# Designs tried in a protein design chat: VHH binders against TBC1 domain family member whacked (wkd). Part 9

Target 1, 363 residues: TBC1 domain family member whacked (wkd), of Drosophila melanogaster (Fruit fly) (q9vgl8)
Amino acid sequence: MATAPRSLDTISLCSTVSSCPDRNGFYGGFQRTDKPKEPLSKAQIIAREKKWLYMIDNWSIYMSKNYKKIRDRCRKGIPKSVRPKAWFYLSGAYLLKKKNPNVYNELLEKPGNPTTIEEIKKDKHRQFPFHEMFLDEQKVGQIELFNVLKAYSIYNPKVGFCQAQAPIAAFLLMHLPAEDAFWVFVSVCDVYLQDYFIPGLEVIQNDAGILEGLLKKTCPPVYRHLQKHKVEPLLYMTDWFLCAMTRTLPWETLLRVWDCFLAEGIRVIFKVALVIIGASLSRHKVRKTCTGLCETLAVLRSPEEHIVEEEFIINNMMRLNLRVEDFQIEHTRQKARRAKQKAQQEAESSGSGNGHRRNMPTL

## First folded at step 20 (VHH; from g3 with S54R)

Design j1
Fold by ESMFold2, look of step 20:
Structure j1 (fold): chain B 363 residues (1-363), chain A 120 residues (1-120)
Amino acid sequence: as target 1 above (363 residues)
Amino acid sequence: QVQLQESGGGLVQPGGSLRLSCAASGFTFSEYWMSWVRQAPGEGREWVSSIYPRGGSTFYAKSVKGRFTIARDNVKNTLYLLMDSLKSDDTAVYYCAKDSYFRLGDFDSWGQGTQVTVSS
């Protein structure tokens, strides 16, 4: 694939790094673009900005009485100038911050778990290394990233720190001041991606099964191909879901997907994944070349440019024949499958433990 | 230079157990997912198991779940695979693989493999 990932080092004879950042702040990497962005006129952009600002000024009314309009405007794309404030409101972070005015600063003053802090220090320099905010340890972005991740690890010690959280926090800091980004981050980790980051990572394993079942419904030939060649979904979807696509999509597509994600929840990530998997492997001639594990994973890791273009992703996720019911059916099926597996494992454990000796409780 | 060296393979009867080890060097071991991948004679590579950089969170292929246990020792930079209830279908060369930074399934480095044979 022509779009295969390249080295992450900042300076290389084999890598392209510009001396001038693009419109989004990137000096290099796959998320940098030199393509012009003129899909709407200035008048159209201003009109949409006014509608968004009005909606934000009347947020509780729109959330309670006209959520469909919020959703539809998110699907059109949030104007760049309004997007940070829109995300702050969509996530519910405005309420979290309002109810907790000193909590972020109090968390920053605490020492934190030493092991967790070392993990954060190792990962913070790896986030968006070609972006102007994160070039080195002296940049405000890396300092704020450490602070947000440390504060969260103290805020939710059940999770502590998961490596996948670093790109999410960094992504939010590119749009929002640190405390606002922290509360959006809390909402994303605790509500949108509920329990994803608890050690054990059990929820993503259930969601891999759900994705597999949905793929069987939406693109049966691709499903059969992956089954035949033993390409299990955890191998290609884990970072897509745990990082909420922040390391997967071109920048403009990522922003549009997040506009939808904050409005509609995790089902958006499922739909984007299904579009990528389906479009990447739908052509029979591509499947013929993907007869091995590594070859198939390489195709899914480096989708053709047109597949991850902004409008292709948004339009095709809307065209998927998936309802909320379809997600619930798969969730129920996976819960039943896990319960059956647990019961069988407990029965086998009891059987294998019998006959040699019995460890009976005294009390 | 990344180096991965497997050991512990051998011949075992069906129902038996075996423990594989993989010595790792040339990278910060604790920052990466590590995986076991196997290849049976005449077949393609098949993912077996993966473990989160700090351990504790483990993923297993459907064919081995409940029978195999993956573990890591980040002080000794060693990856393990404990295989129980072995079947003839488990006969393969087992490879230790390093994933790229938090990209499970993007295997950027491989060991030479160790043979596991399950035969009556």
Scores: ipSAE 0.837, ipTM 0.938, lowest interface PAE 0.7, mean pLDDT 88
Fold by OpenDDE, look of step 21:
Structure j1 (fold): chain B 363 residues (1-363), chain A 120 residues (1-120)
Amino acid sequence: as target 1 above (363 residues)
Amino acid sequence: QVQLQESGGGLVQPGGSLRLSCAASGFTFSEYWMSWVRQAPGEGREWVSSIYPRGGSTFYAKSVKGRFTIARDNVKNTLYLLMDSLKSDDTAVYYCAKDSYFRLGDFDSWGQGTQVTVSS
């Protein structure tokens, strides 16, 4: 019985797999980095660490009175040493864990839905295959990934399991102990990405309209290009949003984006998307070469390296000058649009019912 | 090797219905997003619809929303497109496309296409 060669999804195999992991645990792939990070001085790092530790020790008070400082410090980047703890507090996971003692362990003992379990097993090996924690099924990372995803599927049966959740859970497990990762994951799925993973994926479809509206406002030339070539947001934003950029961004950029994401919410994902879209298609020369759907999508999926750099993303995200009100306006517009579409469909369905009750001849 | 074979195209009158099928082979069908893309004469490719690997989640282009229904049978490795209320503007070659893993809109494989003509 010839074992059918597992179709290695051609992850861009051109990344030379090193015998040694990078500083983040990657042996290869696009998230491997050999570039030295411009070093903050040791003194600066220590000073930042102390500030974060102080904030965490006084979290409730600090969040209530000084959220702006927390936000601004997240935008500057959380020090590596305190990032796990900071994410645990930023996400509210510390409260979830406190309110639900032993719940994670109880969930681990439950069998779960057999279909969901099989789905998780099929997907777990595809998550960060070049990272030291996830190299093979015997690695602790894959075991914990299965456990976290299973536990969540039981915890929130309305969602169960969505394929796009796996990279988020894996990403969290790289930073946090399994139980803490689980509660951060719960917060991300149930609060930050509320209802994103419900069967039907309606929320992301709605958010596609919001993204398009915001793009029209922030980058009119790019918006017109996408409209001309009928490139709808769902074709490029789905993995960005459902995976919270975990499969899209270079590692250092991803970490920085997540620092902001956990502080400021889903709006950060919108802003990052807008920066990528806007910058990738900003040049008229590039738009001229994008003569259709496939070419345009290729550019959006393979942004130039500088576009996805940490400082580029953060700086341009801040420059978008999008207010909370702008999101609310687009949300309201999309809601009204959907209501109108639904009413039209209902009217068309009701109009077709009256015609053909005529004359079945009584033979 | 990935193979996608479309069928079901033909001539239909405006307001009519047509069902397209795409037989898939050479990969684990149930693990990938699948899409329909069309190309009208003299026009570029236009995305039509996509379906989540494990069913239940479907996406539609604005131009076909409410008229077309995408479906899949993971046991038969077959993708479907039910097209209702067809219009002249729906005249195109319809292609079945396989998306890359987790990446809707990253079309890595295409069928040969099937012609749909909507004419009075």
Scores: ipSAE 0.921, ipTM 0.973, lowest interface PAE 0.5, mean pLDDT 91
Fold by OpenDDE, fold request of step 22:
Structure j1 (fold): chain B 363 residues (1-363), chain A 120 residues (1-120)
Amino acid sequence: as target 1 above (363 residues)
Amino acid sequence: QVQLQESGGGLVQPGGSLRLSCAASGFTFSEYWMSWVRQAPGEGREWVSSIYPRGGSTFYAKSVKGRFTIARDNVKNTLYLLMDSLKSDDTAVYYCAKDSYFRLGDFDSWGQGTQVTVSS
């Protein structure tokens, strides 16, 4: 009985898989890079490392009195050697671990929900398939990815498991030991992306309205283009937000964005999205070639390399004249809009008073 | 090979209801976002609705929100669109689309479409 070869979904493996990984562990894929990083001098790196270590040793004081310094140092980028520890502290994961001794190990011993376990197994092999830690099921990355996702699904049964969580967990496992990665992951899912993964995905639908409102403010020509072609934010922001850009950005850009994200929260993801959207569709010539939904989405899905470059993203993100108050105003505006829409729908449904109980067939 | 086959289109009066179906094959249906996209005569494609791979989470375009319901049966590999309170502006060819893995709006496969006509 010849076992039919499982059709490897042709991930367009046209990316030349190298025999050697890059400096970040990638054998292929869009996150592989052979571009030399403009080397900070060894002296500059050491100086930055020392500053971070000192801040971490005095973390409570710095967070309470000198948060601006932490933020500004995150915006400059965290040195590779201290990034794991910095993320562990920035996320508050160090407090979670301290408050919950052995909880991760206890969660590993629990069986979990069988349906959720099956879902995790289906998705784990799709996460960074060209990275040395995730090449196959025997690699430590895939094993630990399963463990972290399973543990979380038991830890927060309201969420269970969402596909979008897998790349976040995998990304964290590249930088942190499994238990530390778990607690950073808990912080990201329960605090930074609070309620994003609840069944129904209501939060991202709400945030789509916020993104659209901010885009109207920051890039009116792009906003009008998207409105003209009925390109709604959910069609391009869903994986950006739910995956915290882990599947969207080049590796160095992703690292820098996460440095900021852990320091400043979800507003960083909004700003990065606004930069990508604004820059990708900024040129009138490009908008003229985007004659519809598919063409516009294609441009947004495949931004030019310079748009997603680390310095471009960070510099333009900082130039966005968006204050915390701007987000609050837009949030309030969207909340009021949703309330009005709900009231209208309730009024329309109450006016159609004829009682045909639609037996929705239980599918 | 990915195959998507729409059915259930037809002529309906304003205020009427219609149910579309899309039979899917050639891929693991339960792992992918599925979408409905429509195209009115002389107009561009318009996104209608999308549904999460495991069900439970659904997105709707502003134009159809509150009137349309997207559903899926992962055992039958079938996508559905329940269309209520139909309007003349809903007249279009409706396409079933497969999204790439967790990339909503990245439509990598399309059906042939089914015609929906809303007329008095």
Scores: ipSAE 0.931, ipTM 0.976, lowest interface PAE 0.5, mean pLDDT 91

Design j1
Fold by ESMFold2, last read:
Structure j1 (fold): chain B 363 residues (1-363), chain A 120 residues (1-120)
Amino acid sequence: as target 1 above (363 residues)
Amino acid sequence: QVQLQESGGGLVQPGGSLRLSCAASGFTFSEYWMSWVRQAPGEGREWVSSIYPRGGSTFYAKSVKGRFTIARDNVKNTLYLLMDSLKSDDTAVYYCAKDSYFRLGDFDSWGQGTQVTVSS
């Protein structure tokens, strides 16, 4: 049997790897599973595949006249055989590709920013190192990952490259040919996660505040516990949101979450986060063991297996006592808070004038 | 093999300023988020600030926002915390912490800490 891939992370963690990949292509890591999965009969799978292919063949009609059917079928789970094509359509990438013939190839021919190229090279080997597509630098997966990330950095120079984008691009390449993956990646980065990756990372900071406000509504005892121990949301949600859960969830749950995410947008990521936070810390017995910052973060980083199981996540996401208005209320509240902070900072600096400020190194 | 060494702590009056430094070695500094975490006597650890691997993107705890500035020098492998308008509540041991690969809040390595004391 082939030897398992080597990874810098696995050297540090003393991970066990297998000589054979699982049904999803993993030799090791937390996303590998040896559990069999065939909950649906062959007839049920075929019926769902037929429904999806029909929707895809009539996509513009479904999007304009019956979007609720698309959403409901995404929530049920997209059959593995049609999922890549469904994601290509859900994201709008098929239109992007149609309107931009040859653009991906043109971007690949450009040199790119040398600093950005160096950063991409440092990060590409860290993406799914136990997956058969990314075993080493000679695998087509790592070559295509570099190409997609380089092309994007030229396509949107305001972003360039953010480290969190690498796992997203790698994840898409596991499902789609490189050019198709590129256009889904453009849609995810520029529409679904709009402005998330602009240097400064200002948008994720606003969304951290929204998440905290929503947690106060959905699970007040957990909110109070996090406030008591000064566990601010950026400490547990930053990689969850910036990487779109690709490094956070077991594989089958991740696929189901992305089925919903591409249909419904960023609110899915918020809801999945609220389910994980609430379920992980809802029991008073668990909160008692979380006597400080690090203990609380450890629980959030290692949720019990049942909490991150696919049906638990999907069903509890739908059961959250949240309406679209609740997201809007929190968005407005966070804008008001930031405006008040800016006004107070301006008043304090205006009273001081141009004063001596301590030297600090700049980057 | 990861080593983090803080320096620059000391005694200051309320309203004063300090600059903390953290020398890092044993890992590729520019690939990781870096954080400052503090611990007052008899209390738990409190997150202070974090900075993106390449710099430029900075996060601050509510208690220090507007008063503290985090910075990094990826050539010298050094993390900084510039502390202005210090208060008695800022008295603590300040730790430099390394986050695991793109997992802010997953602190996998710590320095020994440097004492900051703010008293009249």
Scores: ipSAE 0.863, ipTM 0.946, lowest interface PAE 0.7, mean pLDDT 88
Fold by ESMFold2, fold request of step 22:
Structure j1 (fold): chain B 363 residues (1-363), chain A 120 residues (1-120)
Amino acid sequence: as target 1 above (363 residues)
Amino acid sequence: QVQLQESGGGLVQPGGSLRLSCAASGFTFSEYWMSWVRQAPGEGREWVSSIYPRGGSTFYAKSVKGRFTIARDNVKNTLYLLMDSLKSDDTAVYYCAKDSYFRLGDFDSWGQGTQVTVSS
């Protein structure tokens, strides 16, 4: 219901636009909400804001000596007034900006790769089209989005530009001034999602295998259902991971997930994915209706609203029967699996004697 | 209107090769993931391979990795599948599929399919 249902999202984008933005700046689309937020008391809000401002004023001490407190406060949710600054510090972008004065402005002065620039121009218009910042080409948001993506493509030419980066950059610009957003974006792309966007997209393929192995542990019946119907994880998790959930979750859940993601890293994205997959397919009644590939993918892409609500996602990710070493175990297993697969493919190719006949047209 | 037209299917012996093509029109081809999906008689649809919008990044189902190669020509708006070392299990109708904007696995348009038969 709440996230990108295939048919309903298309109809919503065509027919349901409000004259006034919601509290998050949306005029329409699946991330708009007219639902009132259940507020904390004024005293609770002030108390949390004070705790966050104190931690930010003493950031290096908290990171070195009391990281658990930072993590636990992120899990409670960062107050809206403090969240942009908290993200700036959590990501380490404040250090990147201090170490690199004027680099963002210098990158903006460079022409960039013409092919990459054309790709960015095509994709920037597709980001959050119902959000007040991105409604049209004359809005400063689309101009800043172009600038951030161009600057990054010059900053890290090994990556250049990947389409999945556009929604991440746009999301950050909703919260931060352009240069600050750029440095958070650099941190997310180069540290949190390290090597995800290098052409070839090999790292996401490894992480798909890790997710599959973790699912076997957290929800064996769902794992078996996906195996039975040959639903491989790349078919549902690629955009979830490459876009860091920015196109997947209702807005308030997305903000809470990012509060955790910037504190705890990619494992949060894995855990959110496992919660969605498990909860969407855990009931045998639902699996019975998923008689094939497309039916199963449809369920995963249109989770019931309660599954993607803030507290369901946050509480269930913390209740998964996973430890940090479980991720390392699966990483090691995937390395061994890939090595074995390559050895078998080489043996079969040599035994067949067909040579190197994998030429296809490319651009 | 999105249109996808496959060609290049036929009868081959086990161990043989085929090259499938899919002509695309009615959308900006270079902005979308493109996929091959197959369906054997009496079976459900099975994902085969996908390729990133600008090319260069390719994903393969476990059953075909190392034997099949996906490619695209964004000037000609054409998707390709080179199938080597074909097995009887590869017998199926092969569909060209368009994914929705950067949502791999969300197939919003399909071709009519082309038959591939691997028989001794």
Scores: ipSAE 0.861, ipTM 0.946, lowest interface PAE 0.7, mean pLDDT 88
Fold by ESMFold2, look of step 21:
Structure j1 (fold): chain B 363 residues (1-363), chain A 120 residues (1-120)
Amino acid sequence: as target 1 above (363 residues)
Amino acid sequence: QVQLQESGGGLVQPGGSLRLSCAASGFTFSEYWMSWVRQAPGEGREWVSSIYPRGGSTFYAKSVKGRFTIARDNVKNTLYLLMDSLKSDDTAVYYCAKDSYFRLGDFDSWGQGTQVTVSS
């Protein structure tokens, strides 16, 4: 059975699929793997599972009084069998669901904004098209994806729907029942990626500046190369951050990064990005072949396989010489720069008729 | 089958204005980020601006922010670039570019370009 996904743009996808899914449910695409995955003995896996279940049974105590233990166990990797429940607790979704027992079902009964519904329908079929849950419109995964995205658009009308949210919701549905996935999704969109999806996308532009400043500190030769070729960070980091790496990383690395992300927040995404950028462009021989914008972007979009392997990413993320203070300094610096820029643009628009007051077609 | 056709380039004095257009066909225009990229003589390509698939969210290169405005008309399948306060170093061929699905900077289709020349 060749189970190619149905979409308007199918030719842009991988042209080969397998007749059966891999251990993660993929029939094809870059996230499919045929490689064995047995890093620990079964006794070690069972021991770690028991530690996680005990910690979850005592979650409030661990979160309030022994958070370091939670963080360290996340960094080691959450066993596959307990990962969905661990994510539900790490995100705080268990409290959101408890506080809002009928809200998801009530949101599903509402019709939603017709324009938003059309947008969701166009984007849902593009998510993980080679994964068994999302193969076609009749699969429960695509139905649940539509429901989660619709419910969220009604839940937070300031955002509505952003195209980048679809892969996040789909990713969560691979791990959790629909209502649980919805509340993790709400937490990710409204807390972890706070204000990222508000129309205008202004917050990601500030975070692009933060990433640039951090790169200048961690790998000056790579920073200088990107500056020389006018490769601005929005060109390579926008989908990395807005989709929380769900479209960027091999599957096992993605799971490990999310284990850390739900424990430690957005700084994990920054650190993963810095590792990818630095490792991809750190060697002078590679930069020498990147003679322009498109060549440099191609290297960043297709990092060498070893760079995105799970142990490389996790180990190098933890080795970065970045403290919480470094992030705060850059956050403050970029916030001030953008506030100054916006104030000057508003002053120029009010004091000058040149260009800034002209009307252009929009929509 | 993807077709992108730029127009509106020309010769203009410093401080002047131009409006570029890009007619798009062969794909569902409203589902993709669209970008303007330029190339000056003897230089590499330089990103200018990008706009979110449904409009409303716009990104600009540092060199053009505050002077250029990107817009799209998803009914007419047309991308626009309003260039104000033009400078001599804005002289370039301006390309309309389509990104792959939600992957800004993965320019998978290009127009033929339109020449913009800013000279005194």
Scores: ipSAE 0.782, ipTM 0.919, lowest interface PAE 1.0, mean pLDDT 87

